VHH binders against q12xb4. Designs and how they scored, part 25

Target 1, 267 residues: q12xb4
Amino acid sequence: MLDFVGLGLFDEKDISLKGLEKIHNADKVYVEFYTSILMGTDLEKMEMLYKKKITVLSREDVEQHAEDWLVDAKDSNVVFLTGGDTMVSTTHVDLRLRAADMGIKTTLIHGASIASAICGLSGLQNYRFGKSVTIPHPYVSNRGVRVVSQTPYDTIKNNIEAGLHTAVFLDIDKDKGYMTVNQAMEILLEVEGKLGEGVMVDRLAVGIARAGSPSPVVKADYIEALRDYYLGGPLHIVVIPAELHFVEAEALVKLAGAPEGILENID
Key: E = the ipSAE of ESMFold2; O = the ipSAE of OpenDDE; V2 = 0.75 times the mean of E and O plus 0.25 times the DockQ between their complexes.

## First folded at step 10 (VHH; framework vhh_lunsekimig_d3)

Design g5 (at its last look DockQ between E and O 0.77; V2 from the best seeds 0.00; counts 0 for: pae O 13.3 > 2)
Fold by OpenDDE, look of step 10:
Structure g5 (fold): chain B 267 residues (1-267), chain A 125 residues (1-125)
Amino acid sequence: as target 1 above (267 residues)
Amino acid sequence: EVQLVESGGGVVQPGGSLRLSCAASGFTVSDYYLYWYRQAAGIERELIASIYSYGTTYYVDSVKGRFTISRDNSENTMYLQMNSLRAEDTGLYYCARVKYTYDSSGYRRWHFDHWGQGTLVTVSS
């Protein structure tokens, strides 16, 4: 049997009791930290609290060599741990499908997700969100050309036109690190400079840092100002609101320090 | 030790081109905001272009369409490609690094902590 267990948002204590029970009954426990990471803990603290040895799997272990360790789940109980909630990543869905093809029964134990946490922290309504997107780190191609994805810009634009908010996930890279809200704003402004469609000009944005921690930061401001605002350590995420409900606007002002002027534009 | 060293200046005719270089040492250029300034005789130093950590660029109106600021991380060098040069472009060109702090409200405040020695550009017929 294979149990997918979401660890939650921040540290080893965010796991559910059901998740902990699965770990205690497991013969083998694996974890991946490439899709998400708990910034408030480490492997040692996790093992201490869970009272179980945990094996860290690389991206390659999960994406190319899954059968090597999945086979253990045919005859024993295997737990696969992830930051946040399980099955949010398409990689996890693929893993579950592979398990099914192997005749392995799977279960899901859910954890707290940043997808819902951003609504709670910002006061934005969850049902008003459209398609989410990830801002990747820019890179230089083999041809020596700097590549900046415009997909986030387009996604945000489409959502705004539809009256929907955009959850903007920020890239995690082994070499480049955790993308910050500041970097994200800079990238979006760069794309604005190239495309010139006006999507990011004087655009309200929400930066969120360390959701699930004892000291989360939520800051709403216009994108140019938010670019220059310090949110502290990782992880960061961005929300780009579309048209605001008056309750949302009030929440952003009172809970996220948005400029009071945004209340004047609410119908 | 942090250093910035400009090069590439010279004498060029109107309509000509030059490529300036700012070689950085002691830090990684991609981690900082970098700027090109110039100072003409009898005139205060003026900002002409900037490049941010993720490659966002800024140009003053007088050089837009003619100058291009870029960065090569592998060489740890910033560049200024100057085309269609004019007499008014004559001056000493400096590169600078910006350091930032955060005020009590959480907003970044910028100051220049390092300057190069400058490279002279002369545009004359």
Scores: ipSAE 0.000, ipTM 0.246, lowest interface PAE 13.3, mean pLDDT 91
Fold by ESMFold2, look of step 10:
Structure g5 (fold): chain B 267 residues (1-267), chain A 125 residues (1-125)
Amino acid sequence: as target 1 above (267 residues)
Amino acid sequence: EVQLVESGGGVVQPGGSLRLSCAASGFTVSDYYLYWYRQAAGIERELIASIYSYGTTYYVDSVKGRFTISRDNSENTMYLQMNSLRAEDTGLYYCARVKYTYDSSGYRRWHFDHWGQGTLVTVSS
């Protein structure tokens, strides 16, 4: 049997009681850290609390060599741990489909997801969110050209035109590190400078750091100002609001420090 | 020792082009915000372009579309490509390095900590 268990947002204590029970009853416990990482813990702390040895799987182990470890779930209890909620913003539904093809029963044990946490922390209404997007780190091509993805800009534009907020995930890279809200604002402004469509002009953004920790940071300001705001350490995420309902605007002012002037523009 | 050395200035006709270089020593250009300023006779120095540590670029309106700031990390050098030059572009061009501190509200305050000597650009018929 294969149980997918979400680890929640921040540290080893965010796991649900149901998740912990599955770990305690497991014959094998696997984790992947490539879709997300819990900044408030490490493998040693997890193993100490969960009282189980945990094997770390690489992206290749999960995406290219899944059958090598999935087969154990045919006649033993296997747990697969993922930060946040198991199927949110991951491709892990593929593992469930592969397991089903192999006759392996699967369950989902949910964890708190960043997708819901951004709503709670900001006061933005969850039903007002459109397609999410990730800003990748810029890179230099093999031809020596700096490449910056324009897809996040276009996604934000389309959502704003539809009256929908955008959750903007920020890249994690072995060499370039954890993208910050500051870097994300720089990238969006760079693309604005090239396209000139006005999407990022006078645009409010919400930066969120360390959701699920004892002291998260939630800061709303115009993109130009937020580029220069210190949010502290990782992990960061951005939300770009569309038109705000009055309660959403009040929440951003009172809970995230947004400029009070945004209250005067509510329809 | 941190140093910034500008070069590439000269005399050009209106509509012409120049490429300025800012060679850095004592630090890595990709770790800092870098700026180009110019000073015409009798006026204050003005910011014209900047490149941030993550590579994002910004321009004042008077040069946008005509000037391009860039850097080459392998040469530890920042550049300013100036096209369609006008008489009002005449002046002494400086590169500068910036550090920042955070104010009590959490926002960055910018401080220039190193300047080059300048390179002269003259746009004249």
Scores: ipSAE 0.022, ipTM 0.482, lowest interface PAE 7.0, mean pLDDT 89
ESMFold2 (binder alone), look of step 10: mean pLDDT 80; pTM 0.769

Design g6 (at its last look DockQ between E and O 0.67; V2 from the best seeds 0.00; counts 0 for: pae O 8.7 > 2)
Fold by ESMFold2, look of step 10:
Structure g6 (fold): chain B 267 residues (1-267), chain A 125 residues (1-125)
Amino acid sequence: as target 1 above (267 residues)
Amino acid sequence: EVQLVESGGGVVQPGGSLRLSCAASGFTVSDYYLYWYRQAAGIERELIASIYHYGTTYYVDSVKGRFTISRDNSENTMYLQMNSLRAEDTGLYYCARVKYTYDSSGYRRYHFDHWGQGTLVTVSS
């Protein structure tokens, strides 16, 4: 059988008791770190706490060669670990479908997802979020031209026009590292300078660092000021609120240090 | 020792192009905010372009679309490509290194800590 187990937000202790039980009873334990990572731990710490050897799978192992390791679940207990919650913001439903085609029974053991954590940390209402987006690291094309994606700007614009908040994920790259809120604000302001549509002018943003850790940071300010605020180490995420409900604005002021003046402009 | 050396200035006709270089030693250009300033006769220096350590760029309106800032990490050098030059672009061009620290409230404070000697650009018919 194949158990999908979510690892939660931050460290090896975020696993559920049900998830840990599955690991303890597993014959083989696999993990992937390409959809998400847990900044508060590493493979050694996970193996020490879980008392089990864990094999890391690449994107290719999971997406192109899944049958090579799925077959183990025909005759043994296999656990597949993912950061956060197993099926949230992943394509891993494809593995469940492949397993079903092979006669392998699957289960889901959920973990805390960043999608819900940002709501709790900020006080923003979960049902008021629109389409999420990722800001990719700028890169240099094959022709030597620097490329900065404009898609995050457009997604935020569309959500704001619809009265919806935007969860803005920040790129992770082996060589370029973990994008910070500071860098994300710089990118959005650069795109604003090119497009001139005013979307980022006088716009509130919420920076969140180390959700799920003992010391998370939640800071709200206007984008230009937030660009200059230190949130500490990774992982970072940004939320761009649309028009705030009074309770949301009060939460940002009291819990995230937003300027008090935002309370005077809500309806 | 930290040094910034500008070069590439000269005399050019209106509509012409120049490429300025800011050669850095004693630090890595990609780790810092780097600014280009210019100083026309009798006025204070004005910021014209910036490149931040992450590669984000800024330009004042008077040069936007005509000037391009870039850097080459292998040569540890920042560049300013100036096209469609105008008489008002005449001046002494400086590059500057900017660093920042965080204050007790968590916000950046920016410090200009090193300047080059400048390179003269003259746009005349």
Scores: ipSAE 0.146, ipTM 0.606, lowest interface PAE 4.4, mean pLDDT 89
Fold by OpenDDE, look of step 10:
Structure g6 (fold): chain B 267 residues (1-267), chain A 125 residues (1-125)
Amino acid sequence: as target 1 above (267 residues)
Amino acid sequence: EVQLVESGGGVVQPGGSLRLSCAASGFTVSDYYLYWYRQAAGIERELIASIYHYGTTYYVDSVKGRFTISRDNSENTMYLQMNSLRAEDTGLYYCARVKYTYDSSGYRRYHFDHWGQGTLVTVSS
């Protein structure tokens, strides 16, 4: 059997009791940290609390060589740990499908997800969110050309036109590190400068840092101002609101320090 | 040691083009906000263009559409491509690095901590 277990948002204590039970009954426990990481803990603390040895899997181990360790789940209990909630990544869905093809029964133990946490933290209503998007780190191509994805800009634009909020995930790169809200704002403004469609001009944005921690930060401001606001350490995520309900606007002002002027624009 | 060295200035006719360079040493250009300033005779130094961490650019209205700020990370150099030059573009051109700190409200406050020596641009018929 293969159990997918979500670890939650921040540290080793965020795991559910059911998740912990799965670990205790497991013959082998694996974890991946390439999709998400618990910033409030480390492997040693996890192993100590869970009382189980944990093997870290690389992206290649999961995406290219899954059969090498999945086979153990045919005749033993294997747990696969991930930050946040399970099946957030398409890679994990593929892993579950591979297991199924191998005749391995799978179960899901859910954890807290940043996708829902941002609603609670910001006061924005979950049912008003549209398609989410990730801002990738810009890079220089083999031709020496700087490549900045405009996909996030377009996604945000489409959502706004539909009256929907956008959850904007920020890229995690082994070499470039964890993208910050500040960097995200700069990237979006760069794309605005190129396309000139006005989507990001005077756009309200919400920066969230360290969701699930004892000291999360939620700051709402116009994108130009938010670019210059210090949210502290990782992880960061951005929400771009569309048209706000009155309650949402009030929440952003009172809970996230949004400019009071946004209340004047609410019908 | 942090250094900024401008080059590429010269005499050019109206309508002509110049490319200025700002060679940086002691730091990586992509890690900092960099600016081009110019100072005409008898006039205060003025900001004309800037480039931020992820390549976001800013231009004053007087140079929009004519000037382009860029950087090459491999050369650790910032550039200013100046086209359609005018007599009023005459001046000493400086590059500068910006340092920022956060105030008590959590917002960045910027100050210039390094300047180049400048390169002279003269636009005359």
Scores: ipSAE 0.014, ipTM 0.319, lowest interface PAE 8.7, mean pLDDT 91
ESMFold2 (binder alone), look of step 10: mean pLDDT 80; pTM 0.767

## First folded at step 12 (VHH; framework vhh_lunsekimig_d3)

Design i1 (at its last look DockQ between E and O 0.67; V2 from the best seeds 0.00; counts 0 for: pae O 6.1 > 2)
Fold by ESMFold2, look of step 12:
Structure i1 (fold): chain B 267 residues (1-267), chain A 125 residues (1-125)
Amino acid sequence: as target 1 above (267 residues)
Amino acid sequence: EVQLVESGGGVVQPGGSLRLSCAASGFTVSSNYLYWYRQAAGIERELIAYIYSYGTTYYVDSVKGRFTISRDNSENTMYLQMNSLRAEDTGLYYCARVKYTYDSSGYRRYYFDHWGQGTLVTVSS
């Protein structure tokens, strides 16, 4: 049997009671850390709280060599741990399909996902979100030329035109680090300067840091001002609202410190 | 000792190009916020463009599309490539290093801590 268990947002205590019970009953417990990072914990803290040895699987183990460890679930209880909620913003449905082909029963034990947390923290309505996008770190070619992706700008533009908010994920790179909201705002303004279409002019954005922690930061401001706001340490995410309902705007003002003037722009 | 030295100014005809250099010593250009300003006769210095430590760039409307900031980490130098020059681009061009602190509200407050001596650009026939 293979149980997929979500670890939630921030630290080892975010696991559900059902998830913890599955771990306690497991013969083998695996985790992957490449789709998400729990900033408030590490492997030793997890093993200490869960009272179970946990084997870390690489991307290759999960994506290319899954049958090597999935076979364990034919005759024992196996748990596979993922940050957040296992099937949200991952390709792990493939593991369920491969397990089914092998005659292995699977279950899902959900965890809190960043996809829902951004709605709760900002007060923006979940049904008004469009396609999400990730801002990649700019890179420098071997000739010293800086390359910046336009895709995030275009996705945000299309969502705004459709009246939809955009969840904007921020790149993680082993050399360049965790992209901050400040860097994301810098990139969007740089692309605006080149395209000149006005999408980022006087545009409200919401920066969110350390969702799920005891002290998250949620700050809304116009992009130029948010570029200069300190949100503290990782992980960061951005939301770009489209046209706001009054309740959404009120939430941004009261809960995220948005400029009070946005209430005057609501029809 | 922190120093900024501009060079590359000169006389060019309208429509021409120049590349200005801002050579840095005592600090690394890739870890700092660097600005270009210009000053025409009888006018206050005006912002032209800047590059932040993360590498993002910004330009005022009057130069957008014509001027390009870049950095070369191996030469520890910032550049301003100026194309399609106009008479109104005439002036003394300065580079500056900008730093910031956070105010009590959590926002950056920028300040200029070093300026170069300037390099003269004259656009005339």
Scores: ipSAE 0.531, ipTM 0.808, lowest interface PAE 2.2, mean pLDDT 92
Fold by OpenDDE, look of step 12:
Structure i1 (fold): chain B 267 residues (1-267), chain A 125 residues (1-125)
Amino acid sequence: as target 1 above (267 residues)
Amino acid sequence: EVQLVESGGGVVQPGGSLRLSCAASGFTVSSNYLYWYRQAAGIERELIAYIYSYGTTYYVDSVKGRFTISRDNSENTMYLQMNSLRAEDTGLYYCARVKYTYDSSGYRRYYFDHWGQGTLVTVSS
């Protein structure tokens, strides 16, 4: 049996009691930290609290060699831990499908998700969100050309046109680190400079840092200003609001320090 | 010790090209905000271009399409490729590093902490 367990947002204490029970009953416990990570803890603290040895899986272990450790679940209880909520990443869904193909029964134990946390923290309404997107770290191609993805820009544009907010996930890379709100703003402004469609010009954005921690930061401002705002340590995430309801606008002003001017355009 | 050293300046005819270099030491160019300035005789120093820590670039209108700012992390050097040079491009070219502090509201306040010595570019027939 394979149990997918979401660990929650910040530290080892965010796990649900049901998740903890699964770990206690597990013969083998795996964790991945490349789709998300608990910044308020470490492996030692996790193992101490959970009273179980945890094996860290690399991206390669999960994406290329999953069968090598999934097979353990055929005759024993295996737990697969992830930051946030399970099955949010397509990688997790892929694992579950592979398990199914192998005849392995799977269960899901949910954890707190950044997808809902951003709504709680910002005051933005969850039903007004459209397609989410991830900003990848820019890279230099084999030809020596800097590549910046335009996908986030287009996704945001489409959502705005549809009157929907955009959750913008920020890339995590083993070499380049955790993308910051500041970097994300730079990238979006860079793409704006290239495409010139005006999507990011004077666009309101919400930066969120360390959701689930005792000291989360939520800051709303125009992109140009937010680029220069200090949110502190990781993890970061961005929300790009579309047209705001009056309650949302009020929330952003009062809870996220948004410019009061945004209230003037609300009916 | 932080240093910036410009090179590549010289005399070129109108329509010609030059490539300026700004060699950095004491810090990594890819992690910093770097700027190109120039100063013509009798004229105030003016911003030409900048490259941000994450690669975002900016050009003043007068050099757009002609100048390209770039950096090579392996060489820890910033470059300014100047094409289609004009007489009005004549001047002393400086590179600079910009840093920032945060004000009480949490916003970055930028300042120049280092300048190079400059390299002279002369565009004349």
Scores: ipSAE 0.021, ipTM 0.357, lowest interface PAE 6.1, mean pLDDT 93
ESMFold2 (binder alone), look of step 12: mean pLDDT 82; pTM 0.790

Design i2 (at its last look DockQ between E and O 0.01; V2 from the best seeds 0.00; counts 0 for: pae O 14.7 > 2, placed apart)
Fold by ESMFold2, look of step 12:
Structure i2 (fold): chain B 267 residues (1-267), chain A 125 residues (1-125)
Amino acid sequence: as target 1 above (267 residues)
Amino acid sequence: EVQLVESGGGVVQPGGSLRLSCAASGFTVSDYYLYWYRQAAGIERELIAYIYSYGTTRYVDSVKGRFTISRDNSENTMYLQMNSLRAEDTGLYYCARVKYTYDSSGYRRYHFDHWGQGTLVTVSS
């Protein structure tokens, strides 16, 4: 049997009781850390709390060599751990399909996803979100030219035109680190300066840090001002609202410190 | 000792190009925000472009598309490539170093703590 268990948002305590039960009953426990990062924990803390040895699988182990470890689930209890919710924003449905082809029974034990956490923290309605996007770190080409992706700008523009909010993920790079909300605002303003379409002019953004932790930061302001706001340590995410429902605007003002003037544009 | 030294100014005809340099000593250019300002005779200094420590750039509308700010971390130098120059671009060009602190409300407050001596750009036929 193969149980897919979501680890939730932040630390080793975010696992559900059902997930922990599956770990306790497992013969083998695997984890992958390449689709997401739990900032509040590490493998040692997880093993200490769960009282089980956990084997880390690489992307290659999961994507190219899955049968090497999936076969164990034919006659024993195997658990596969993923940050957040296992099937959300991953390609791990492929593992479920492979397991089914091998005659292996699978279950899903859900964990909290960042997709729902941003709604709860901001007060923005889940059904008003469009396509998400990631802002990659700018890089310098081999010809010495700074390259900044325009795709996040275009995605935000298209969502705004459709009346939809955008969840904006921020890049992680070994050398450049965890992108901050400040850097993300700088990038969007740089692209606005090049394109001149007005998408980022007088545009509200929501910065969220450390979702799932005991003390997350949620701050809304216009992009120019949010660029200068301190949100503390990683991980950061941005939400760009489109047209706000009155309750959404009220939530941003009261829960995220948005300028009160946004309430005037709702009526 | 922190110093900023501009160079590359001169006389050029309208439509021409110049490349200004701001050589820094006593600090690393990638650790600070760096600004270009200009000052025409009889008026206050005005911002024209800047580059943040992360490498993002901003320009005022009057120079956008014509000027390009860059930096070379190995030479500890910031540059301003000025193309399609106009008579109204005439002035003394300064570079400046900026740092910031956070106020009690959590917002950055910017502090201009060092300026260069300036390099003169004259656009005249």
Scores: ipSAE 0.360, ipTM 0.711, lowest interface PAE 3.2, mean pLDDT 91
Fold by OpenDDE, look of step 12:
Structure i2 (fold): chain B 267 residues (1-267), chain A 125 residues (1-125)
Amino acid sequence: as target 1 above (267 residues)
Amino acid sequence: EVQLVESGGGVVQPGGSLRLSCAASGFTVSDYYLYWYRQAAGIERELIAYIYSYGTTRYVDSVKGRFTISRDNSENTMYLQMNSLRAEDTGLYYCARVKYTYDSSGYRRYHFDHWGQGTLVTVSS
């Protein structure tokens, strides 16, 4: 048996009772911290609370060599822990499919998700979100050329044209670290400079830091201004709103410190 | 002694096909993750395909639909069937075995512990 368990947003206490029960009944517990991480805890605290040893899996362990540990689930109870909610990442879905191919029964225990948390924190309506996207860290290609993905720019553009908000996830890299809202704004503006389609010009953005913590930060401003705004420590996420409902605009102003001028543009 | 020996390389025209072999000795191919790499002149070595211990296969985008990785347990050999070859496929092709260990922090660490000598594939008109 393989149980996928979402840990929630911030610390070891965010896990559900059902998730904890799965851990208690598990013969082996694995966790990955590369798709998401609980910034308010560490492995030791988790193990102490859960009363179970936890083995940390790398990206390579999960994406490239999953069969090495999945096979344990054929004859024992295995728990796979993730930050946030399970199956949000395509990697997790892939794991589940691999397990199925191996004849391993799987279950899901859900955790709090940043996907819904951003709505609660910002006041934006969940049903108005379109396709989400991740901003990857820029990298240098084998040819020595710096590569900046334009996919986030295009996704945001398409959503805006459709009247939909965009959840913009920020890359987590073991070497480059946690992408910040500031870095994300810089990247989007860089792409704007290259493409020149005007999508990011005077665009409203929402930066969110440390969702689920006792001290989350939610700040809405135009991209150029938000780029220079300090949100504090990780994790960060960005939302790019499309056309706002009156209630959404009011929420952004009152709850996220958006410029009051956005209220004048509401139909 | 663990050994990997590649063969099957040669000169082929664009659109042609080749089948590479990686003969393993000293271990059972089905017990390990095996990889195909290639290295073009002046370019860093790149992963192109690999096969899991349980038979699952993975490919990089540039070879998907054209290359097929497989293994024959009875022959203890891994294969790479290459179809619709292109000039950009030219390079030295390597097979490799991956092993993993756990570090003191409980992380599984993977490393390539054995490589073949490589076999040259040249695609030219």
Scores: ipSAE 0.000, ipTM 0.207, lowest interface PAE 14.7, mean pLDDT 92
ESMFold2 (binder alone), look of step 12: mean pLDDT 81; pTM 0.782

